# VH-VL binders against S-adenosyl-L-methionine-dependent tRNA 4-demethylwyosine synthase (TYW1), part 1

Scores and structures below are computed, not measured.

Target 1, 149 residues: S-adenosyl-L-methionine-dependent tRNA 4-demethylwyosine synthase (TYW1), of Arabidopsis thaliana (Mouse-ear cress) (q8rxn5r50to198)
Amino acid sequence: GKIFFISQTGTAKALAQRLHELCASNDIAFDIVDPHSYEPEDLPKETLVLFIASTWDGGKPPKNGEFLVNWLGESAEDFRVGSLLLSDCKFAVFGVGSRAYGESYNAVAKELSSRMIGLGGLEMIPVGEGDVDDGELDRAFQDWCDGVI
Positions, changes and structure headers below are counted from each chain's first letter, unless a header gives other numbers; antibody chains are not in Kabat numbers.
F is the ipSAE of ESMFold2-Fast. E and O are both the ipSAE of ESMFold2, at different seeds. Each is the mean of both directions, binder to target and target to binder. V2 is 0.75 times the mean of E and O plus 0.25 times the DockQ between their complexes.
[cut] marks letters that were taken out.
The coordinates of atoms that the task and the answers printed are left out; those that the model quotes come from them. Centres of patches stay.

## First folded at step 1 (VH-VL)

Design b1 (framework fv_burosumab)
Fold by ESMFold2-Fast, scan of step 1:
Structure b1 (fold): chain C 149 residues (1-149), chain A 123 residues (1-123), chain B 106 residues (1-106)
Amino acid sequence: as target 1 above (149 residues)
Amino acid sequence: QVQLVQSGAEVKKPGASVKVSCKASGYTFTSYYMHWVRQAPGQGLEWMGIINPSGGSTSNAQKFQGRVTMTRDTSTSTVYMELSSLRSEDTAVYYCARDRYYDFWSGSAFDIWGQGTMVTVSS
Amino acid sequence: AIQLTQSPSSLSASVGDRVTITCRASQGISSALVWYQQKPGKAPKLLIYDASSLESGVPSRFSGSGSGTDFTLTISSLQPEDFATYYCQQFNSYPTFGPGTKVDIK
């Protein structure tokens, strides 16, 4: 499997590293992947993917995830693709954001989940939502990790 | 060689706005995030915000929300930081700094800094 | 916001001395800790990123260690050009800086 981090600072990347360590300690092998270096057209070949995604101001993805998120959006709107593209892919998403941004709170994570489901992906657990400003980010993340592994 | 060159010193009155420029050269401008950091005389470093030069999206420190505007011009490889409603406590050297983050293996850090722009706010 | 504290706030040392500066985060930041050197009138200079990775062109006498909340910058044999202020900075969340440690000549 693959753990994708979508990050404008270091938070999502640090959480991806921690998730990788937790998985390894439970004998689960994952590769940590920067979406900037990943070909989105290879996503249908994946059987298990985990996303840790922060949201840029205005509800937009950080630069390293922009190409992947846009590709998923285009694929979801392509009538030829439908719900079959990601039918072999199990996934889960954890969002890193701030409730101070209102409707944009974890918008990228929620959009990722919605598009993955729309393309036939199987969501293992509901989108996790972490808030960098509430002092509970670590707990929210650990709860989500416990649901995944 | 990678370089960031900032505009010259500014003297402003309280209530005015200042716009500082930062011109990048020696690398692909849209491949790296750019940050703004300031330093009041004799004080430490304070982060102001980040801009993605590719899409133009920004995120700013809460202290500066509503007062700071960051923009960029890809044709000139230049980022701008405009701070409005200036107060005497905004007197500081303002720096642009490139985030070395390119991919997972690069790690984030401010690896290239502009020379700084002194902004003095006096009545 | 994640607060960073540095110890000591200032120190006096002689050329050839081993200098140790510590940085403590108010919460866990993994290895997302960076060290900068700043000389009077100049912009900061990157020394170490990802807690322990030495930036290209930085002398090997500089080293960083630590993870989680406790981090250390070490200068194994202080040189005249090393008298400066040193700042730690975290990238685990919205960036924040430590207050700085000034290294003065005895």
Scores: ipSAE 0.005, ipTM 0.547, lowest interface PAE 13.2, mean pLDDT 85

Design b11 (framework fv_burosumab)
Fold by ESMFold2-Fast, scan of step 1:
Structure b11 (fold): chain C 149 residues (1-149), chain A 127 residues (1-127), chain B 106 residues (1-106)
Amino acid sequence: as target 1 above (149 residues)
Amino acid sequence: QVQLVQSGAEVKKPGASVKVSCKASGYTFTSYYMHWVRQAPGQGLEWMGIINPSGGSTSNAQKFQGRVTMTRDTSTSTVYMELSSLRSEDTAVYYCARAGTKLRYFDWSPEDAFDIWGQGTMVTVSS
Amino acid sequence: AIQLTQSPSSLSASVGDRVTITCRASQGISSALVWYQQKPGKAPKLLIYDASSLESGVPSRFSGSGSGTDFTLTISSLQPEDFATYYCQQLNSYPTFGPGTKVDIK
């Protein structure tokens, strides 16, 4: 499987590392992947993908995830791709954001989930939402991890 | 064996609408995308849009947005193309076509080549 | 939208001739180029897909080549039944057709 981190300040990357360690301690093998170094056209080859995605100010993805997020958006709007491109791909998404930003709260994570579903991906559990400002981020993340593993 | 059979010729007045049918037989109807293409007398081929018979989703050429509606009925293996607000320049032969010859690795795809065509339906728009 | 041009727009040829028709795309389309044959009063017939793959049942005298923006359809030894209009089509984006090339008897 692969764990993708989309991270501006490093919070999502740190959570991806924690998830990887948790999986490894349970004999589950995942590779941590920076989307900037990944060819999005290889995504249909994946059978299990986990996303940990932060949302930057204005609801935009951090730069390391920008190309992948845009590619998914373009693919979902392209009738030629069809609704079955990612039909063999199981996935889950955890968002890192702040409720103080209102409508943009975890917008990237929600967009990732929506686009993956639109392309035929199977969502294993609902989008997890963590708030960096409420003191509950670690609890939200642990709850999401328990649903994934 | 595999064939697409279209409804008969239509004569319509400007401002009317026309609904052309295309009945599929000899294959699994929901496994292939269907396209609509038209050809005005003495002119070339013009793509109008595509429908996924399984889910019913459609995408239409920009030129026809707001005027064309594509639907399907899985119980009769039939796709429909309805064009409204007809003008004289809509006079054409309208074809349905199956995207059945693979261009990619995927089992079937909207970008597959049009291997089976209906016989065409002449729609004449005149006063 | 991706525009396709065909050359020549028409040609006259004799049985046994080698005929070459060119299709050019306004931007790169990889190998997503298809060729159709249309006879008067009939629906188009698929000849070549993925730029160079011969459709089942199509005579081997038909061949396609090219990639990117420049493509050719070749008929190595023209037969009487080959007099028709030939269209290229791209499927790399929303489908578009070339204007057609009419092959007439000389």
Scores: ipSAE 0.000, ipTM 0.511, lowest interface PAE 18.6, mean pLDDT 85

Design b2 (framework fv_burosumab)
Fold by ESMFold2-Fast, scan of step 1:
Structure b2 (fold): chain C 149 residues (1-149), chain A 122 residues (1-122), chain B 106 residues (1-106)
Amino acid sequence: as target 1 above (149 residues)
Amino acid sequence: QVQLVQSGAEVKKPGASVKVSCKASGYTFTNYYMHWVRQAPGQGLEWMGIINPSGGRTSNAQKFQGRVTMTRDTSTSTVYMELSSLRSEDTAVYYCARGLWFGELYKAFDIWGQGTMVTVSS
Amino acid sequence: AIQLTQSPSSLSASVGDRVTITCRASQGISSALVWYQQKPGKAPKLLIYDASSLESGVPSRFSGSGSGTDFTLTISSLQPEDFATYYCQQFNNYPTFGPGTKVDIK
C-alpha cells in the first residue's frame, strides 16, 4: 500500500511516519510517498492508499499535494475516466487542520475523500478530523489508525 | 441481472417540460456513470449528457446547456433527465445508458434502457 | 466536437457474406471507438469497445480493427439476425456518434 502526506509545516508528514511505523510493527508493508514525486496516472493501479492531508488557510492544499488534488478534481469531472477509475482502490483520509480557520477546517481532507469516492474508490472509514489546536490531535489520529489497521 | 427501466411515453405541447426517469437494478448504482442519448424518428443517436450518480455531478452537451437538467436519487437508484422549453425538434426516443469502464480502457455504453418516446406536438 | 463518418450509409448483403463497415474520425482518437448494433424499435446493443475488444456474449463473427482516425467493423459471415443499423461512437472527448450504416439482408 501507500501512505501519502500532504504537508506544509511537517505535522502531516510526521503523522505519516508514525502510521508507517505502526504498520511495520504489524508486518504490513507501506511506502511513504510525497505526492509531488508521484505520477497520479498510477493511482488506478493501487489497491490501498492512505492520505494524511493538511489544510492551509483558505482551504488550500500544501504545494506538495496541489498537483494530485487538482488531478483528482479534474478526473472526477472528466467523463472519460468514469466513476470506476479507482474502483479497485481502498482508501482512507486523515485531515490535519484547525477549527480556528472556520469553514476551511480540514477542507483538503474532505475534498480528497469526496473526489476519491466520486472516482469509484472504496472508503474504509470516514474522514478523520484532527485539530492541531485542541490538544486531542494524537487521540483523533490513533482512533483513525485503529479503524484502518 | 443488470437492467435500466425507463418511464413511459410522454406527449407534450411546445414550451412544456418533460422529466424522464431511469431506474437501475442489478449492480451498485453509484459505481457507473449514467448517460442520456436521444434519437429522433429515422435519425441517428445524439449524446445529451452525463451524470455521476455518486456525487451528482453533471456535464451536458453544449447544444442542451440551459435546457437539460440531470439529477439522481440514490435511495431509489434512479436518474432523471428533464428537458425544458420543448420544441417539435425534441420529438425523439430518449435513452439512458450505463458507462462501462474496465481498468484503463475507455468507456462504452454497455447497458441501455428500453427508451422513452417523447412527442412534442400542438 | 469530433465528427464521425461511416461508409457505406447502407448496404444489402446475403446470408454468409463478409460485411465491412468503416468509421472515420475528424481527428485522432487513439483506440477510443465503440460499435453498436440497433435493431428496429430496440435500444442499441454494445458489440465492440476499445476499437477491437469483443463484448461478452457477442458472436465471434463480429470483429473490430483500427486506431487513430480509421476504424472498421467486420461481420465475417452475415446471419439473418444481423439485420440492423450499426453505429460507431468515440469516447476520446465528449461522446459523438457516426450517422449509422444500415445493413439489409437479402
Scores: ipSAE 0.000, ipTM 0.514, lowest interface PAE 14.3, mean pLDDT 85

Design b4 (framework fv_burosumab)
Fold by ESMFold2-Fast, scan of step 1:
Structure b4 (fold): chain C 149 residues (1-149), chain A 122 residues (1-122), chain B 106 residues (1-106)
Amino acid sequence: as target 1 above (149 residues)
Amino acid sequence: QVQLVQSGAEVKKPGASVKVSCKASGYTFTRYYMHWVRQAPGQGLEWMGIINPSGGSTSNAQKFQGRVTMTRDTSTSTVYMELSSLRSEDTAVYYCAREGYSSGWYKAFDIWGQGTMVTVSS
Amino acid sequence: AIQLTQSPSSLSASVGDRVTITCRASQDISSALVWYQQKPGKAPKLLIYDASSLQSGVPSRFSGSGSGTDFTLTISSLQPEDFATYYCQQFDSYPTFGPGTKVDIK
């Protein structure tokens, strides 16, 4: 399967590396993928994808995830695609954000989950939420990883 | 039918330990955090700690550090809360509560155990 | 730790009354506030989550509002089964509860 990281500062990428190591220790193989280098049209071919997504100023995704997030939004609104596009895809999402941003807290992670579900994807576990400001990010991430593995 | 069923009432002497169980049924046990909350007679609710039933990781309120231990058994879908060095002020009803959520948008204790009365007296 | 204050600590009301209970947080918790009802000898029951979302199976006379630091629970027309203690709780960080508001019959 694939672990996508959406990150400007490298926090989500570092968490993706930790998840990859944890999965490997349990004999589960994943590829870490930068969405900027990925063709979204290949997403329907995936059977298992994990997202680790940062949300920063204004509730927008970091640049490396913009195209994928926008593509999912456009696909969800296109009646010709329907709810079957990602019907073979199992997924889970972990958000990295700050509660100081109020309603934008983990907005990208929540949007990813909503769009994946809307296109027929199967959510393995509910969206995980980590807060970079509360000293509990590592705990929240470990709890989410335990649920995925 | 989603349920949390707790063990029966306990009477303990000061200095003893008590271990309360909470058996989950009707849902996937490993997909939801479980919390422990207590309530002294006539008092309000007090959070004690959280356990992840999947990996077994825990975090406890500072007040109970060193005295509370939370564990789980995935084969029986049961969480446990053990409180040691009991004092009279530990007399309370102890509840387990599931942290429910929807796609990460909300969190709430949506299912509660019936409570276990622990009385600490000489 | 985030502290919660409830007002009033107790009130007496009659069937049919509109009851309002306030919860105040020591810091901004966005909408991460939950309301529970507890009757004597029973476990708490979830009423409202995410400040204003009504739990399935809870009567529509219950409503929640607020964001940030100030929140309210309203019972639009009090019924006999509503005499209970009501607790607010925050989920912005590790859980903390308000001290409770007891709603007694007048």
Scores: ipSAE 0.000, ipTM 0.501, lowest interface PAE 16.1, mean pLDDT 85

Design b5 (framework fv_burosumab)
Fold by ESMFold2-Fast, scan of step 1:
Structure b5 (fold): chain C 149 residues (1-149), chain A 122 residues (1-122), chain B 106 residues (1-106)
Amino acid sequence: as target 1 above (149 residues)
Amino acid sequence: QVQLVQSGAEVKKPGASVKVSCKASGYSFTSYYMHWVRQAPGQGLEWMGIINPRGGSTSNAQKFQGRVTMTRDTSTSTVYMELSSLRSEDTAVYYCARSYGDYEGWTAFDIWGQGTMVTVSS
Amino acid sequence: AIQLTQSPSSLSASVGDRVTITCRASQSISSYLVWYQQKPGKAPKLLIYAASSLQSGVPSRFSGSGSGTDFTLTISSLQPEDFATYYCQQSYSTPTFGPGTKVDIK
């Protein structure tokens, strides 16, 4: 499987590394992937993907995730690809954000989940949401990790 | 040039309300979040809350719930903070401050208004 | 709520001195720590974010370090314009500020 991090300042990337270490300690092999260096058209070949995503600039993805997120959005709206493009792909999403920012709270993570479902992906657990402003980020992240591994 | 310009000093009696304005210029008003922070004379800084200028949604510190109302006017690029039921302990300089639109936990206030002195006495 | 303490509460220093100010959090905040400078009658000025990242336009004599619960702000060679109060702020949860450290002329 693959763990994708969508991160500008490193918070989501650090959590992805922590998840990778947790998986390795349980003898589960995952590759950490920067979406900027990943070809989105290879996504249908994946059977298990985990996303850890931050939101930037009023609800937009960090730069390293822009191409992947936009590609998913365009594919979900293209009737030619159908709702089965990602039917062999199981996935889960964890968002890092702040409720203090209102309407944009974990917008990228929620969009990723919606687009993956729209393309036929199987969501293993509901979107995890970590709020950097409530002192519970570590607990929320551990709860989500326990749900996927 | 990016700047935040606040309304002038106010003197109020206990029980009154005060409404402070903060006019933004030099950047896209709806692309950044705005916070309010106050400082009592000779004391430290206290965060009051945040407003998203795009949708108008707000989140206030627990201490100020029910007394603080934050609003904005996108046509004038202005944010407002209204504090009701004023007490002498509310005497402070009130600042508006802009934060990065970054959800990665880096809430840092990079641009500040000049401050508005609100005095509550008599 | 996450509480921040600063040490010392005040200090006296001379131009050219190395000044170190510490900030301690009541629980781990990773690297979500910000430093501000405030001069009398003025708004605070952002110096450092993410514990160690220098804000654009801030002189290189300012530096920050630390992670978890213990953080430091260092001014390597104090200048006349550096006499001010310095505040730390955590962004791990709802923003809270330290009580400030006043740097006075000796």
Scores: ipSAE 0.012, ipTM 0.559, lowest interface PAE 8.6, mean pLDDT 86

Design b6 (framework fv_burosumab)
Fold by ESMFold2-Fast, scan of step 1:
Structure b6 (fold): chain C 149 residues (1-149), chain A 123 residues (1-123), chain B 106 residues (1-106)
Amino acid sequence: as target 1 above (149 residues)
Amino acid sequence: QVQLVQSGAEVKKPGASVKVSCKASGYTFTTYYMHWVRQAPGQGLEWMGIINPSSGSTSNAQKFQGRVTMTRDTSTSTVYMELSSLRSEDTAVYYCARGPKYQLLYGEAFDIWGQGTMVTVSS
Amino acid sequence: AIQLTQSPSSLSASVGDRVTITCRASQGISNYLVWYQQKPGKAPKLLIYAASTLQSGVPSRFSGSGSGTDFTLTISSLQPEDFATYYCQQYNSYPTFGPGTKVDIK
């Protein structure tokens, strides 16, 4: 499988690396992937993807995830693509955000989940939500990892 | 040579705002993030926030939300940090510092710093 | 926020001494730790990143070690230009700095 990180300040990338290390220590093979270096049209070929996604100012994805997030949105709204594009894909999403952003709290992670479901993906566990400002980010992330692994 | 050059010292009254500039040279301005870090006299370093010079997107430490605004001008390779509603405890040296766009396995560190701008909030 | 503490807060040493400074994180940060040197009136200078990797141009007498929550900066043979304040910084989350360790001449 693949672990995608969508990261601006490095928090989501650091968490993706920790998840990758946890998986490797349990003999679970994952590739850590920067979405900027990934062709979104290859996503239907994946059977297992994990996303760790930060939300930037205004509810926007960080630059490295922008193309992938936009592609998912366009595909989900194109009736010719069909709602089964990602029917072979299992996925889970962990969001990194701040409650101080109000309605934008983990908006990118929630959008990713919604779009993946809309395209036929199977959500393994509900979207995990971490808050960088509440002192509980590590706990929320570990709880999500326990659900995935 | 890679350099960050900041604007000169400022003296402000309580309640005023200050805008500090940081001009980058010697590298492609949009390929690194810019951070702002301050240091009150005799105290340690305090991170204030980050701006992506390519997009203009920012994220600020919770302590400064509502008071700090970071902007950039790509035509002059300059970032700006504006702090409003100044208080005596805002008296500090303010630094801009360059950081990589993605956390590296081996380092997200501030390798180039501006010389600092002293902001004194006069009593 | 991840809190960093440094020990000692200050120390006095002589040229040629071996100096060790400790940084502790309130939670695990893997190897996402940076060390800076700051001299009075100057901006900080990057010494070490990723806990143990020397920045280009930094003398080999500086070394870093540790992972998780406990980290050390070592200066194997203190030189006159090394009298400064040293700060650790984590980047496992939004950056936070330790309070600093001042290295003074005896």
Scores: ipSAE 0.000, ipTM 0.496, lowest interface PAE 16.5, mean pLDDT 84

Design b7 (framework fv_burosumab)
Fold by ESMFold2-Fast, scan of step 1:
Structure b7 (fold): chain C 149 residues (1-149), chain A 122 residues (1-122), chain B 106 residues (1-106)
Amino acid sequence: as target 1 above (149 residues)
Amino acid sequence: QVQLVQSGAEVKKPGASVKVSCKASGYTFTSYYMHWVRQAPGQGLEWMGIINPSGGTTSNAQKFQGRVTMTRDTSTSTVYMELSSLRSEDTAVYYCARLRGYSYGPDAFDIWGQGTMVTVSS
Amino acid sequence: AIQLTQSPSSLSASVGDRVTITCRASQDISNYLVWYQQKPGKAPKLLIYDASNLETGVPSRFSGSGSGTDFTLTISSLQPEDFATYYCQQYDNLPTFGPGTKVDIK
């Protein structure tokens, strides 16, 4: 499987590394992937993907995730693309954001989940939401990891 | 030219409220988030909150929750920051600042208002 | 909240001197670090964004470097107009500012 980190900063990447270590300790092999270096056209070939996605000001993805998020949006809205494009793909999403940004709180993670579902992906666990301002980010992340593993 | 022009200095008594305005010109008002930052005399910069001029949605720093209200008027390209229940420690220069974000991800506060001095004294 | 510290708190320098100011973050903020210059009675002015990118119109004597937790602002040859207070700011999370470094004339 693959763990995608959508983060210009170290926070989502550090969480991806922590998740990778937890999976490895349970004999589950994952590759940590920067979406900037990934061909989105290969996503339908994946059977298991995990996303850890930061949301910045304005509800937009960090630049390293821009191409992937846009590709998913275009594919989901293209009526020529069947709703089964990602039918072989199981996935889960954890969002990193701040409730102080209001309606943009974890918007990227929520958009990823919606687009993946719209294209036939199977969501293994509801979107996890971590708030960097509440002192509970690590606990929220661990709870989500426990649901995924 | 791109600029932010703020309202003039205010003197208030403890317990009063103050409403500072920030008028934008030279760019599409609804395309950029606006932030509010204050600076007490001789002290550093402190972030207060953010407003989306398009939808009017806001988010305030936890320290100011319940006392700060941010609004905007799209017809005049103006944002407002109202601070209630004023205390002497609220004496500060209040700045509005535009967030320049390219594509995805915030960039920097590239345009600042000139600042509004708010003095709270008995 | 991410805390930023700056060193030194203040310094005195002469025209032509090389000035170095540091900013340290309490956690990894990658390159999401901005530097501002503030002159007495004026609003802050953007100098450097994304840790090392010089803002248009800012003199080339200003430069920024660093990533992760340690960042540096350098003024290669201090000019009279550079006497000001300099602030770092992060945007890895909700904005927070360093306490500032005041650069005074010697």
Scores: ipSAE 0.000, ipTM 0.526, lowest interface PAE 14.2, mean pLDDT 84

Design b8 (framework fv_burosumab)
Fold by ESMFold2-Fast, scan of step 1:
Structure b8 (fold): chain C 149 residues (1-149), chain A 124 residues (1-124), chain B 106 residues (1-106)
Amino acid sequence: as target 1 above (149 residues)
Amino acid sequence: QVQLVQSGAEVKKPGASVKVSCKASGYTFTDYYMHWVRQAPGQGLEWMGIINPSGGSTSNAQKFQGRVTMTRDTSTSTVYMELSSLRSEDTAVYYCARHPYGSGRYKSDAFDIWGQGTMVTVSS
Amino acid sequence: AIQLTQSPSSLSASVGDRVTITCRASQGISSWLVWYQQKPGKAPKLLIYAASSLQSGVPSRFSGSGSGTDFTLTISSLQPEDFATYYCQQANSFPTFGPGTKVDIK
């Protein structure tokens, strides 16, 4: 499986490392992947992917995730294959954001989930929503991890 | 050598169902999408639908919605197309055709290997 | 649904002639166009994908060009084995085929 981190300052990357350690302790093998270094055309070959995604100021993905997020949007235009492209892919998404951004709160994570579902992906659990400003980020993340593992 | 071998000709009465098979060999069955395309005698090609052999998910042309069912058996590397409520207008050669999505070539959306075709005649 | 038209519907040409077949889409399909050759009694054979990419094993006398709505298949020097019907297919949405162009050699 693969854990993708979309990270501006390193929070999502640090959480991806923690998830990797939790999975390894349960004998589940994952590779931590920077989407910047990943060919999105290989995504249909994956059977299990986990996303930990920060939302940039203004509701945009951090730069390392821009190409992947844009590719998912473009792939939805292939109508006959749109709902079939990722039909073998199980996934889950955890968002790292702030409620202070209002309607942009975890917008990237929500967009990833919506696009993955639209392309035929099977969402294992609902999008996890972490807030960096509420002091509960670690609890929200652990609850999401417990649902995935 | 990559090949797709289809089941033999069928003759059916109106209202019956037909199930055509397509057995793949010479490649990893689950790495390629499979399409079904038909051709009435003397006419052009008509797309019917697509199946992902790995997960079994399908997408079918609107014209055949509710009448066509596509399935696969990974243990025998075989895809199936079943068409129900047959009419005389369904008389055609039915082809399976491979689409190399699993090879990273999905952008071309080209049917690179075709079965030999199965004639289905609906009569009487 | 995206509709495809082909021109001409049929043609006859001599060995060595340059043959051009046109395919037009009812809306923009980028480069999502494929060309097939079908000989009588046989399954179609892939010639060109992504509008201009020659399939491995296909003779270099075949070439494709175009983007958007207008596409052409060219046979630079027609050979006897090129007697066939040629079909275009779009892959921008649910696949649809053109009506075919029959090439008769003589």
Scores: ipSAE 0.006, ipTM 0.558, lowest interface PAE 11.2, mean pLDDT 85

Design b9 (framework fv_burosumab)
Fold by ESMFold2-Fast, scan of step 1:
Structure b9 (fold): chain C 149 residues (1-149), chain A 124 residues (1-124), chain B 106 residues (1-106)
Amino acid sequence: as target 1 above (149 residues)
Amino acid sequence: QVQLVQSGAEVKKPGASVKVSCKASGYTFTSYYMHWVRQAPGQGLEWMGIINPSGDSTSNAQKFQGRVTMTRDTSTSTVYMELSSLRSEDTAVYYCARTKYDYVWGSYRAFDIWGQGTMVTVSS
Amino acid sequence: AIQLTQSPSSLSASVGDRVTITCRASQGISSALVWYQQKPGKAPKLLIYDASSLESGVPSRFSGSGSGTDFTLTISSLQPEDFATYYCQQFNSYFTFGPGTKVDIK
């Protein structure tokens, strides 16, 4: 499996490293992947994908996730692709954001989940949501990790 | 030596299309994203879009959506930018420039290598 | 889109002078700011990345500082070869260039 981090400040990347270490300690092999270095066209070949995604102002993805998020959006809206593209892919998403942004709180994580489901992906657990401003980010993340492992 | 070499100057009439090429050498073509940036005479730099040369993923500035198409040919290490429905306001020098994603920091850092530029003149 | 403003739009200074150019972003961009130098008829050249990191081969008289919305490029002792236009650029959300600051040396 693969753990994708979508982050510009490094918070989601640090969480991805923690998840990778936790999985390794339970004998589960994952590769940490920067989506910027990944070809979205290869996503249908994956059987297990975990996303840790932050959201910028206006509900937009950090730059390293832009191509992947845009590709998923285009594929989900393309009638030629259908709802079977990611039918072999199990996934889960954890969002990193701030409630101070209101409606856009973890919008990228929620969009990733919606697009993956729309393309036939199987969501293993509901989207996890962490708030960088409330002092509870580590607890929210650990709870989500416990659901994934 | 790392180098980006662009095609020669073009003169086009309003309504036509232009396709500019940018050939990369001296590095692994698929390891760097490629940008297109333009500069009208006496004006500043304007970002147009980005392409992932290892795939066909692109993202374009809102102003150019619907008129700009970016493509690549991995066999020749070349990126193309095609701009359609040309207007006199499209007269500019068009540059290609590369960026490498910094995996340690998880972000783009800078446009470190630039092509020499291609002058496109749109006049009737 | 994130908008960048540069101040001043142009300046003229003597060799040896300390020159400062400012770049302001319409919203917070952390340290996601790059500075380029462009000489007439040439492509831009990278000077400073990540707001304050000096590109290899760039003279140490150039320095960058700032974070969030306010950024500064400083030339500690202006030289004749520093005649150029300087552009800031953000990469926090897509890519945007500032309008440029023209530096003229007498």
Scores: ipSAE 0.000, ipTM 0.509, lowest interface PAE 16.5, mean pLDDT 84

